Miniprotein binders against q9bqp7. Designs and how they scored, part 150

Target 1, 240 residues: q9bqp7
Amino acid sequence: VPQNWFPIFNPERSDKPNASDPSVPLKIPLQRNVIPSVTRVLQQTMTKQQVFLLERWKQRMILELGEDGFKEYTSNVFLQGKRFHEALESILSPQETLKERDENLLKSGYIESVQHILKDVSGVRALESAVQHETLNYIGLLDCVAEYQGKLCVIDWKTSEKPKPFIQSTFDNPLQVVAYMGAMNHDTNYSFQVQCGLIVVAYKDGSPAHPHFMDAELCSQYWTKWLLRLEEYTEKKKNQ
Short names: E, the ipSAE of ESMFold2; O, the ipSAE of OpenDDE; V2, 0.75 times the mean of E and O plus 0.25 times the DockQ between their complexes.

## First folded at step 15 (miniprotein)

Design Lg14 (at its last look DockQ between E and O 0.92; V2 from the best seeds 0.00; counts 0 for: pae E 3.5 > 1.5)
Fold by ESMFold2, look of step 15:
Structure Lg14 (fold): chain B 240 residues (1-240), chain A 82 residues (1-82)
Amino acid sequence: as target 1 above (240 residues)
Amino acid sequence: SKIFVYVTIEAPSPEELYEIVKRIMRLAWEHGGEVIYVEIEGNEALILLTLPTEELAEKFAEEVRRLLEELGLRVEVTVERE
């Protein structure tokens, strides 16, 4: 249990957005500040076991590919992830048309992989939008807020070359989702709240993506873990 | 301090592997444990868990070994105190 518990949900807000609102998704720009991002908090609070697993993986990759091959591999993975997110933002934006889309951006196994998920996504309310938790003092940039199978979710898109059929295979991504959710629910730039999360793991070969739905109870459980990570981060910075 | 446990499994098919991983995760919960990480490669899996005590970790490890031996499957369970 964290030293200072704070609720993930905001009882002063509706969990049902107004259907009469404009159809253009929110895209709040990320502001210049020194408040830590969700990603930085998670990176600075990795466990000894997480570091060990990553170093073991790195060593195996370098043995297989060589140091130059490993650098090329990681650069390509980063680029593919970036292009995947750009493609999804384009696909989910109501302002995009087929003539304005880069066909190379849309041509990937990852996009094929998520097609069955996208059929269940509607009511897009935010895309690539900044969130800030003023009380807990952290920021983030969420991928998407939309309905998935009728439930309004913070949706995070992840690429993988390996199957991730269990939420436990996604490292700290559940913490990332609930951190964004908590920030959004207490950010004055947003007039509604979200109680559910969705992690979608897309595959390079086009295999059907794995959705990991997080109901309010599961989100609350991961929120507690996020608060512990944020508390650990804060204590580290006091000692630096 | 928490006890860390690594479980390595090989199954005849990915479908069987996923079911066995689910069973092991449930068994961990029954012993007060938490699954930290799961890695899947082909027909093999690595599961990293924590258990609250060495006694529960050894009990969990024994139950996992018995389960997979009864299924005729290979398993390695390593208990770490770090």
Scores: ipSAE 0.291, ipTM 0.732, lowest interface PAE 3.5, mean pLDDT 85
Fold by OpenDDE base, look of step 15:
Structure Lg14 (fold): chain B 240 residues (1-240), chain A 82 residues (1-82)
Amino acid sequence: as target 1 above (240 residues)
Amino acid sequence: SKIFVYVTIEAPSPEELYEIVKRIMRLAWEHGGEVIYVEIEGNEALILLTLPTEELAEKFAEEVRRLLEELGLRVEVTVERE
């Protein structure tokens, strides 16, 4: 059990957004400060087994591509991910902002991959919006808050060249999602709370994306794991 | 302390692979374990899971080996002992 237990859900907030669908999704800018990001916490608290698996993957890729080829590959993956997020933000933004859509951003296998998921996405509340948990002292930038199949979710979009049909294939992504949920649910910039998460894994070849829905129970389970990672991070920083 | 178990499997098709992975994941849960990570590439999968005791890890490993042998599938199970 985490020593610094904090609830993922805020009992003071309604499960239903009090306001009608905002005409414009929230986009709170991320302030760079001394507060650790969710990503930083997760990266610095990986288990030995996780590190081993990543290193094994890296060595395999270097063997196949060479060191320079691997660097290029990593850079391309990063760029493709960025472009995908930009395209999704454009798609999910209100129609009035659509006049400046770069049509080239929409022509990707990743965008094709998520089309069936996008059909079930509505009621966009936030896009590329910063969240801060003041009490637990972490920040993050969430991709999307929207309704998926009628349930309000923090949605995290991921790109992959490999199939990820199981939530366990998404590494620490479930922890990232619940970290954003917990932060948002206690961030004063948001008047509503979320009880569900969604990880969407988009594929480069345009094959149907895998949605990994996280209900309130599963979110609570991962939240406990997140708190443990955050405590570990905090302890490591005290010892540096 | 948690015991870590690595399961590597190969199946004739991705569809068969996914079903086998699901079955192994269920077996892990039945033994009181937790699946930490699943990597899938082609017709191969790597499953990292934890079990609460070495005894449970060995029982799980044996059951997985038997299951996959009966199916004629290639399997490697490695139990990390502290």
Scores: ipSAE 0.755, ipTM 0.914, lowest interface PAE 0.5, mean pLDDT 91
ESMFold2 (binder alone), look of step 15: mean pLDDT 85; pTM 0.827

Design Lg15 (at its last look DockQ between E and O 0.86; V2 from the best seeds 0.00; counts 0 for: pae E 2.6 > 1.5)
Fold by OpenDDE base, look of step 15:
Structure Lg15 (fold): chain B 240 residues (1-240), chain A 82 residues (1-82)
Amino acid sequence: as target 1 above (240 residues)
Amino acid sequence: SKIWVFVTIEAPSPEELYEIVKRIMRLAWEHGGEVIYVEIEGNEALILLTLPTEELAEKFAEEVRRLLEELGLRVEVTVERE
């Protein structure tokens, strides 16, 4: 049990949109400060086994591509991911705010892959928006808050060249999602709360993306794990 | 302390692989374990999981080996001992 327990859900907030919610998705800028990001917390608190798996993957890729080839590969993966997020932001943004859609951004296998998921996405409330948990002292940048199949979710978009048919194939992504949920639910910049998460894994070849829906119960389970990771991070930082 | 277990599997098809992975994940849960990570590449899978005790880890490992042997599938189970 976490020593510093904090609820993921805010009992003072309604799940119902306030009638005053702007029609435009929120986009709160991320302020880089001394507060750790969710990503940093997760990276610094990986288990030895997780590190081993990542290192094994890296060594295999270097063996196949060479060191320079691997650097190029990692750079390309990062760029493709960035372009995918930019394309999704463009797609999910209201038409009135659409700057000239770079049509080239929309012509990707990843965008094709998520088309069936996008059909079930509506009621976009936030895009590329910063969240801060003031009490637990962490920040993050969430990809999307929207309704998926009628349920309000924090949606996290991921790209992969390998199939990820199980939520456990997404590594620490479930922890990331619930961290964003918990932060958003207690961030004063947001008038509403979320009870569900969604991880969408898009594929480069355009094959159907895998949606990993996280209900309130599953979110609560991962939230406990997130709190433990956050405590571990905090302890490590005190000892540095 | 949690006991870490690695399971590697090879199946004849991705579809069969997914079903076997699901079965192993269920088996881990039945033994009070937690699946931490699942990697799938082609017809191969790697499962990282934890079990609460060494005894449970060994029982799990034996059961997985038996299950996969009965199916004629390749399996490797590694239990990390402290």
Scores: ipSAE 0.791, ipTM 0.924, lowest interface PAE 0.5, mean pLDDT 91
Fold by ESMFold2, look of step 15:
Structure Lg15 (fold): chain B 240 residues (1-240), chain A 82 residues (1-82)
Amino acid sequence: as target 1 above (240 residues)
Amino acid sequence: SKIWVFVTIEAPSPEELYEIVKRIMRLAWEHGGEVIYVEIEGNEALILLTLPTEELAEKFAEEVRRLLEELGLRVEVTVERE
């Protein structure tokens, strides 16, 4: 139970702006600041069990690949994720400035993997956009805000080499999503708010991606956990 | 203080594995627990969860072992305090 509970939704903000123009999706630039990022908060507040799981994975990979092989593997996985996000931003953006696209960027197993999800995505309102929670003082960079099956969501895209059929398989991703939701809902750069989240896990071989939809109730449950992580982070910094 | 439990299982197929994981997650919930993390690797799964007391954790572990043994499947359940 957080000491200072705060709602994920903004009571003073309407849930839908009526006068939205058909402009390109929002892309608020990141501002470098002393305010912690969602990712930094989560990485610095892992439990010993979370740390154990990550170290077990790392050591297993090093045993299989060697230290240099593991570094190469990690670099390639990061590049694949970057390319995937670039492809999705290109697919979901209007094409008025870029006349040349990298054909290899759009032809990948990961893009094939998400095709059945993308047909249910519409009304894109933000892509690769910064958010700041002006009261709780944290920042983030969300991947996408769009309707999924008619519900406005913060959408987080992930690549994975292992199946993630359960939301519990996505580690701290649900906390990232709700933190971004809360930040967006209290960020003056945005005139609307979101009540749902979606995590989409894509696979390199083109196997159907796993969507993990988070309705308002589930988001509220994870929001409480996020607030606890943020409190822990803040307390650790006071004890510096 | 919460009790941490690790469950490791193997099943003959991914579809069977997913169903068994769902059953174990339901058992955890029924014992007042919370599933923290599920890792899938091939036909194997690791489930990390918490239970509110040692007594509930041992009851849960017994139920999980019984379930998997009835199915003829390998299972390891490790209960650790804190």
Scores: ipSAE 0.349, ipTM 0.785, lowest interface PAE 2.6, mean pLDDT 85
ESMFold2 (binder alone), look of step 15: mean pLDDT 84; pTM 0.821

Design Lg16 (at its last look DockQ between E and O 0.86; V2 from the best seeds 0.00; counts 0 for: pae E 3.3 > 1.5)
Fold by ESMFold2, look of step 15:
Structure Lg16 (fold): chain B 240 residues (1-240), chain A 82 residues (1-82)
Amino acid sequence: as target 1 above (240 residues)
Amino acid sequence: SKIWVYVTIEAPSPEELYEIVKRIMRLAYEHGGEVIYVEIEGNEALILLTLPTEELAEKFAEEVRRLLEELGLRVEVTVERE
C-alpha cells in the first residue's frame, strides 16, 4: 500500500464528453522541466525480476542475431514504432493534412493489424498530448484519448513481433496508462476526465491486434501499483 | 516476502498453448498467487508469478507439473525466494 495515497479520478469533473468540447483533438505541447516522466519513473524502478527477464531476452537475441544484428534489430524496431505512432496520429486527425499524407507511412503490417480496432474508435479528444500531475509531480505524453466501443479511454498503442494476448504480457504498460489517466484527470489543460484505459498491441505481420481493455476498477488497482513505483522513485532521488 | 515462480511450457499448437496458459493463470489465483508476466514465443510460454508462501508455491508447482503430465506435455517450474 502506498504511504501517500492520491485519487486517480477527480470528482469535480465529468467522466463523459461535453457537447461543447473542441472539434479538433487536443495536442498539448510537452514542456521541458525538472519533474520526471512516467517512462523515466518506470525505467528507474524496475524490479530485479524485470531486469533479469530483459537480460535473458537480450542474450537470447544476441545469440540468434549476433551483436551487430541485435543493434540493427533494435534500431529498426524503434523506427517502426515511431512511424506507427506517426501514422496513427495522421489517421485519427480530422485536419486537411490527411489529403497529403505520405502513403508509404500509412502502409505497414502494424496499420493493417489495428484496422478492426480503429472501426470501434470514435470521438477522438486528444492525440500525442502532454499531461502533468502537478500534485504528484510527474509528466507524460499520452498517445490518444477517444471512445472505444462507447467508452472514453486513454489508448496506448504498442508494436510487437510476438503475440501478447494477455494484459500481463504487456508488463508495465498498464502502469503507463493509469499514470497518464491520473495526470490528465488533474491537469488544468483538460476540462474532462477519463475512467477507462485501452492497450492495443499491433503486429508487424498484420495479424489482428490484441486490445486490452481496462475498466475503472482495474485502473484503480493499477493506479495503486503506479503510486508505489512513484514513491520508490521519489525516495531513491532523495538520497542522491 | 513473496515467493517467485517461473513456469515454462510447450504445447502442440498456439490454440492449445493459449488454453494451457489460461489454466495455469487460474491455478495461480486459486493458490493465492498473482501472475506478473506472460511471454509467448511460437508454441512456448514463460509465466512469471508470485505466491504468498513457500507451502503454496510448492503446492502450485506440483499441481502445474501434474496438469501438464496428464496432457503429455513438457513443463519446467522453478520456485525462488524474493
Scores: ipSAE 0.302, ipTM 0.739, lowest interface PAE 3.3, mean pLDDT 85
Fold by OpenDDE base, look of step 15:
Structure Lg16 (fold): chain B 240 residues (1-240), chain A 82 residues (1-82)
Amino acid sequence: as target 1 above (240 residues)
Amino acid sequence: SKIWVYVTIEAPSPEELYEIVKRIMRLAYEHGGEVIYVEIEGNEALILLTLPTEELAEKFAEEVRRLLEELGLRVEVTVERE
């Protein structure tokens, strides 16, 4: 059990969106400060086994592509991911936001891959919005808060060139999602609560994306794991 | 302390691979384990899991080996001993 236990869900918040929810998705800017990001916490608290697997992958890729080729590959993957998120933000944004949809952003295999998921997405509440957990002292930038199949979710969009048919194939992404949920549920900038998570893995070739739905029970299980990672991070920082 | 186990599998098809991976994952949970990571590439999978004891890890490993041998599939199971 985490020493610093904190609930993922806020009993003071209603699960029902207030009728006063703005028609426009929230986009709270991320303030870079001394507060660690969810991503930073996760990166610095990987197990030896996780590090080993990542290093093994890296060495294999370097063997195949060379060092310069691997750097280029990594840069391209990052760029493709960024473009995908920008395209999704454009798609999920209300039509009244006159931002000229760069039609070129919409012409990707990743966008094709998620089309069947987007059909089940509605009621967008936040896009690329910062969350802060004041008590647990971490921040994050969530991709999306929306209804998926009628359930309000924190949605995290991922790109992959490899199939990820299992939630366990998404590495620490479930921890990221619940970290955002817990932060949002206790962030004063948000008037509503989320009880579900969704990881969507989009594929470059346009093959159907894999949705990994996380119900309240599964979210609670991963939340405990997140708290342990956060404690480990905090301890490591005290010893530096 | 948790015992770490690596399972590498090769199957004739991705569809068969997915079913075998699911079965191994279930077996891990039946032994009180936790599946940490699953990597799939082509017809190969790597499963990283934990078990609560060495005894359970060895029982799990033997059961996985037996299961995959019965199916005529290639399997490697590595138990990390502290």
Scores: ipSAE 0.813, ipTM 0.933, lowest interface PAE 0.5, mean pLDDT 91
ESMFold2 (binder alone), look of step 15: mean pLDDT 84; pTM 0.819

Design Lg17 (at its last look DockQ between E and O 0.92; V2 from the best seeds 0.76)
Fold by OpenDDE base, look of step 15:
Structure Lg17 (fold): chain B 240 residues (1-240), chain A 82 residues (1-82)
Amino acid sequence: as target 1 above (240 residues)
Amino acid sequence: SKIWVYVTIEAPSPEELYEIVKRIMRLAWEHGGDTIYVEIEGNEALILLELPTEELAEKFAEEVRRLLEELGLRVEVTVERE
C-alpha cells in the first residue's frame, strides 16, 4: 500500500460536463518547472527486469542495424510518432480551428490504423493539454480527453511496429494514463473528471489499431502502482 | 520478495499464440501473480510475470511447462529471484 495514498477520482467533481460543452477543446500549455513529469517518474523508477528487456531489445536492434542505423531508426520512430500526434490533433480539433490541414500528415499507415477507433471517439474536451497534480507534485501532457463509445476517457495514442494485443504489451503506458487521469481530476484548470482510460496502439502498416480500454476498476489498480512509482521516485530524489 | 518468471513461447500461428498467452496470464493470476509485460513478435511471445513467492512461482512454472508440452509447443520458463 502506498504510504502517501491519494484518490484517483475526485468526489467533489461530477462526470457530467457543465451544460456548456466547450466548443473548443482545452489546450493548457505545459510549464516546465522543478515538478517532475509523469514520463520522468516512470523512466527513473523502471524495474531491473524492465531495464533488462529494453536493453535486450536495444542490443538486438544494434546487431541488426548497427549503431548508426539504430540511432537513425530511433530518430525516425520519434519523428513518426510526433507527426502522428500532430495529425490526430488536427483531426480531433474543431474545423474552425483547423489551420491548413497538411494533407500529407493524414496520409500515414498510423492514421489508417486508427480510423475504426476514431469513429467511436466524440465529445473532445482536451487535446495536448497539461495536467498538474498539486498535492502529489507531478505534471504531464495528455494527448486527448474524449468520449470513447460514450465513456469519457483519457486517451493516449501510441505508435508501434510490433503487435501489442494486450495492455501488458504497452509497458508503463497504463501508469501514464492513470497518472494523467488522477492529475486532471484534481487540477483546478479542469471542471470535470474522468473515470476511464484508453490506450490506442496504431500500426505503421495500417493494420487495425488495438484499443486497450481501462475501466474505473482497472484504473484504480494501476493508480496504486503509479503511486508506488511516485513514492520510489520521491525517495530516490531525496537520496541524491 | 517478488519472484520474476519469464515465459518464452512459440506457436504455429499468431492467433494460437494469443490464446496461449491469455491462458498463461490467467494461470499466473490464479497463482496470485500478475503479468507485467508481454512482447509479441510473429509467432513468438515473451511474458514477464510477477509471483508473490518462490513456491508459487515454481508451481506456476511447472504448470506452464506441462500445459505447453501437452500442446506440443516450444516453451522456455525461467524463474528469477530478487
Scores: ipSAE 0.763, ipTM 0.919, lowest interface PAE 0.5, mean pLDDT 91
Fold by ESMFold2, look of step 15:
Structure Lg17 (fold): chain B 240 residues (1-240), chain A 82 residues (1-82)
Amino acid sequence: as target 1 above (240 residues)
Amino acid sequence: SKIWVYVTIEAPSPEELYEIVKRIMRLAWEHGGDTIYVEIEGNEALILLELPTEELAEKFAEEVRRLLEELGLRVEVTVERE
């Protein structure tokens, strides 16, 4: 249990933006400073079991591809992920039309994979937008805030070549989502809050993406786990 | 204290695999545990679970082995006591 619990939701904020707000999604610039990012906190606080599982995966991939093949593979996966996120931002942005988009960005099994999810996404309020938790002192860059099937969510887009049918298959992604949610709900750049999360895993072969919806209760459960990781990170920083 | 349990299984199809994973996750919950990570590779799965005590972890492990043996399927269960 965290020694210093802090709530994920802010009762002083609306879960809906003001109707008079502009229709252009927020895109708060990321400010590089001394406070840690969500991903750095998570990377620095992996358990022995998490490290073992990642090393097991790495060694299996090196056995299959060789060391040079693995380096090329990881570089390609990184680029595919960047292109996927860029394509989604373009698709979801109201300021771009199909005629203004790079059509090569839209050619992807990953984009085909998410089409059925995108039909249920509306009311985009933020894209590739920075969040900062001023009290807990961490930052992040969330992918998207939009309604999914009528529920306003922090949405995280992931690419995968392997099936992720369970939320437990997404490693620390649920912690990442709730960390962004908590930061956004306490960030003065945002006038509204979000109570739900969504992790969307897109597949390279175009197979239907797997959505992992996180209602407020599930978000609260993962939020507790995030606070423990943040507490561990802070303790490690003070001891180094 | 936390007790870690690794379960590795193989099933004849993805449909059966996913159902078996769900049953194992339910068994963990019934023993006071939580499912931490599930990796799917083809028709194989690796499941990492957290149990609250050595006694509950051992009982869970025995139940999982029995479940897979009744189904005629291979299983490996490792209980980590640290």
Scores: ipSAE 0.642, ipTM 0.880, lowest interface PAE 1.2, mean pLDDT 87
ESMFold2 (binder alone), look of step 15: mean pLDDT 85; pTM 0.827

Design Lg18 (at its last look DockQ between E and O 0.91; V2 from the best seeds 0.00; counts 0 for: pae E 2.5 > 1.5)
Fold by OpenDDE base, look of step 15:
Structure Lg18 (fold): chain B 240 residues (1-240), chain A 82 residues (1-82)
Amino acid sequence: as target 1 above (240 residues)
Amino acid sequence: SKIWVYVEIEAPSPEELYEIVKRIMRLAWEHGGEVIYIEIEGNEALILLELPTEELAEKFAEEVRRLLEELGLRVEVTVERE
């Protein structure tokens, strides 16, 4: 049980958009400060087993590609992921704010992969927007807040070359999503709350993306795990 | 102390692999375990699980071995003690 328990959901907020919600998705800039990011917390609190699995993967890739080849591969994966997020932001942004859509960004296997998911996405509330949990003292940059199949979700878009048909294949991504949810639900910059999460794994070959929907119950379970990771991080930092 | 179990499996097809993974996930739940990570590549999967006790981990491991042997599937189950 977390020592510093805090609720994921805010009872003072409604799930219903106030009629005054701007038609334009929120895009709050991430402020770089001393506050740890969700990503940093997760990276520094991986289990020995998780580290082992990642290292095993890395060594296998280096064996196959060489050290320089692996560096190039990693750089390309990062670039492809960035381009994918930029393309999604462009797609999900209101038409009036569309800068010249680089048509080349839309011609990717990853974009093809998520087309069936995008059909079920509506009511975009935030895109590439910063969240801060003041009490728990962490920050993050969420990809998207939108309705998926009529349920308001924090949506996290991921790219993969390997199939991830199970939510457990997404490593710490569920923790990331609930961390963003909890922060958003208590961030004064947001007037609404979310009760659901969605991880979408897009594939390079254009094969149908896997959606991993997280209901309120599953989010609550992962939230407990997130709190434990955050406590571990905080303890490690006090000892440095 | 948490007990870690690694299950490596190979199936004839991805579809069969996914069904086997689901069965292993159910078995883990029945033993009070949690699936921590699933890696899938082709027809192979690696499953990392957490079990609450050594006894439950060993029982789980034996049941997984039995299940996969009965199916004629290649399996490797490793129980790690912390």
Scores: ipSAE 0.777, ipTM 0.921, lowest interface PAE 0.5, mean pLDDT 91
Fold by ESMFold2, look of step 15:
Formats: structure tokens, C-alpha cells, sequence
Structure Lg18 (fold): chain B 240 residues (1-240), chain A 82 residues (1-82)
């Protein structure tokens, strides 16, 4: 139970766009300042269990690959993630000035993995766009806002080499999604709001991606957990 | 206090593993618990759960052990306080 509750949804906003679909999706620039990012809050409030699981995984990987092998592995994973997000932004944008670069980005198992999901995505409203919660004072950079199977969602794209068929396999991603949602719903740069979330886990081998849909009720449940993490972060900051 | 339960299981195949994980998630719900994290690797899984009391956590752990023993499968269940 958070001590300072705030609603995830803005009752003064429509959950449906009231204007014609824009010619291009919104892409609000990220303006980093003294307020914390969603990612920073989550990193600084990891539980002992989360830290233990991460360290256990790290040590197993080092035993398998060696220290240098592990460094190379993590670098490649980061690069693959960047390429995947770049490719998706290109695919979901109306036009790109670097078409040949986009074609090279389209040649990946991760892109093949999400094809069946992309067929259900339409009405793209934002891509790689900054959000700020002006009251709770946190900022983020969301991947995508679009309709998925007729529901307007904050969509978070994730790459994985291991299967994540359950939402519980995505660690803190549900908190990340609802934090972006709450920020967008209270950000003056946006004229509409979103009540649903979607986490899409894409696989390197091209296996069908796993979508994890979050309806308004589930989003509200995770929003409460996000507020607790934000409170923990704020209290930790005061004691430093 | 929060009671943490770690369940480590191995199944003969990924398909059987997924079914077993779903059954364990249902058992957790029946004991007032919440599944916090699931890691799947091949035919093995690690499940982290939060249970409301030590009594419910021990009952849940016993039911999980019975389930996997009935299936002839290996399981390790650890109950711990924060």
C-alpha cells in the first residue's frame, strides 16, 4: 500500500483519439534533467531476490563463456536490441529516408519473430517518444503507442534468446509499461490517454513472439507496485 | 513479513514443463500467493513466489512436492523469509 497514491488514468482525457490519424507518429525528444527516469528508479529499488537472481545468472554465464566471452555476449545482446528497435521504428513509420539501411535491419530473426504481432498492430500514435509525469516527477522513453487488436496500448518490445511465455518471465517490464502509461496520461505533450499495455518478447531464432497483454485492471495492479518502487526511490534519495 | 518460495523443477520436455508451471501457478493462487518471477531454460524452470504466511507457504511447498512426486519428477522447494 503506497503512502502517496495517484491515479494511473486521467478522467479528463478521452481514451480514444478525437482527431484524424496523424500523418506521422509522435516522437517527443527526451530532455534529461534532475528528475529520475523509470529505468533509474527500477534499478535503484531492486529487491535482494532480484539482485540474487541476476548475480546467479551472471556467474553461470561467466562459467560457460569465460569473462571475455561474457563481455562479448552482453555487447552483442545490446547491439541486437538496438538494431531491433531501430528496425521496428522504421517498419512502423510511414516513410524512411534511409530505405536501404532499413532493409538490412529487416534481416533478423527478431523481426521474423514479431511478424504475427505486427499484423494486429495499427493506428501508430507514438514511436520512441519521451513521457514525463509532471506531478510524480519522473521521465521515460516509451517504444510505441498503437492499437493492438483494437486496443490502444503502450507497447514495449523486448528481445530474448530464451523463452518468456509468462508475463512473470519479463521481470520488471510490466512496471516499466505502467510507469510510461501513467506519465503519458498526465503529460501535456499528449492529448489522449492509454488504458492498456502490451509487452512483446521477440526471439533471435525467429520463433513466434510472445505477447503479454495488460488490460486496465492488470495495469492498475502493476501501477500500485510502481508507486511503491517510486516511493522507495524517493526515500532512499532523502537518506543519501 | 513477506515469505519467499523458490521452486526449481525439471520436466521431460518443454511442453510438459509449461503445463507443470501452470499447475504450480494455480496452486499458488489457491494458497493466496503471487508468482513474482519465472525463468524457463530448456526443460527446467525456476519460479519465485511470495506467500502471505509461513503456514500457507509450507502447505504450498508440500502440495508442490506431492504433485511432482506423483508425476515422478524432481523438484526442489525452498521457503525463506526476506
Amino acid sequence: as target 1 above (240 residues)
Amino acid sequence: SKIWVYVEIEAPSPEELYEIVKRIMRLAWEHGGEVIYIEIEGNEALILLELPTEELAEKFAEEVRRLLEELGLRVEVTVERE
Scores: ipSAE 0.421, ipTM 0.800, lowest interface PAE 2.5, mean pLDDT 86
ESMFold2 (binder alone), look of step 15: mean pLDDT 85; pTM 0.826

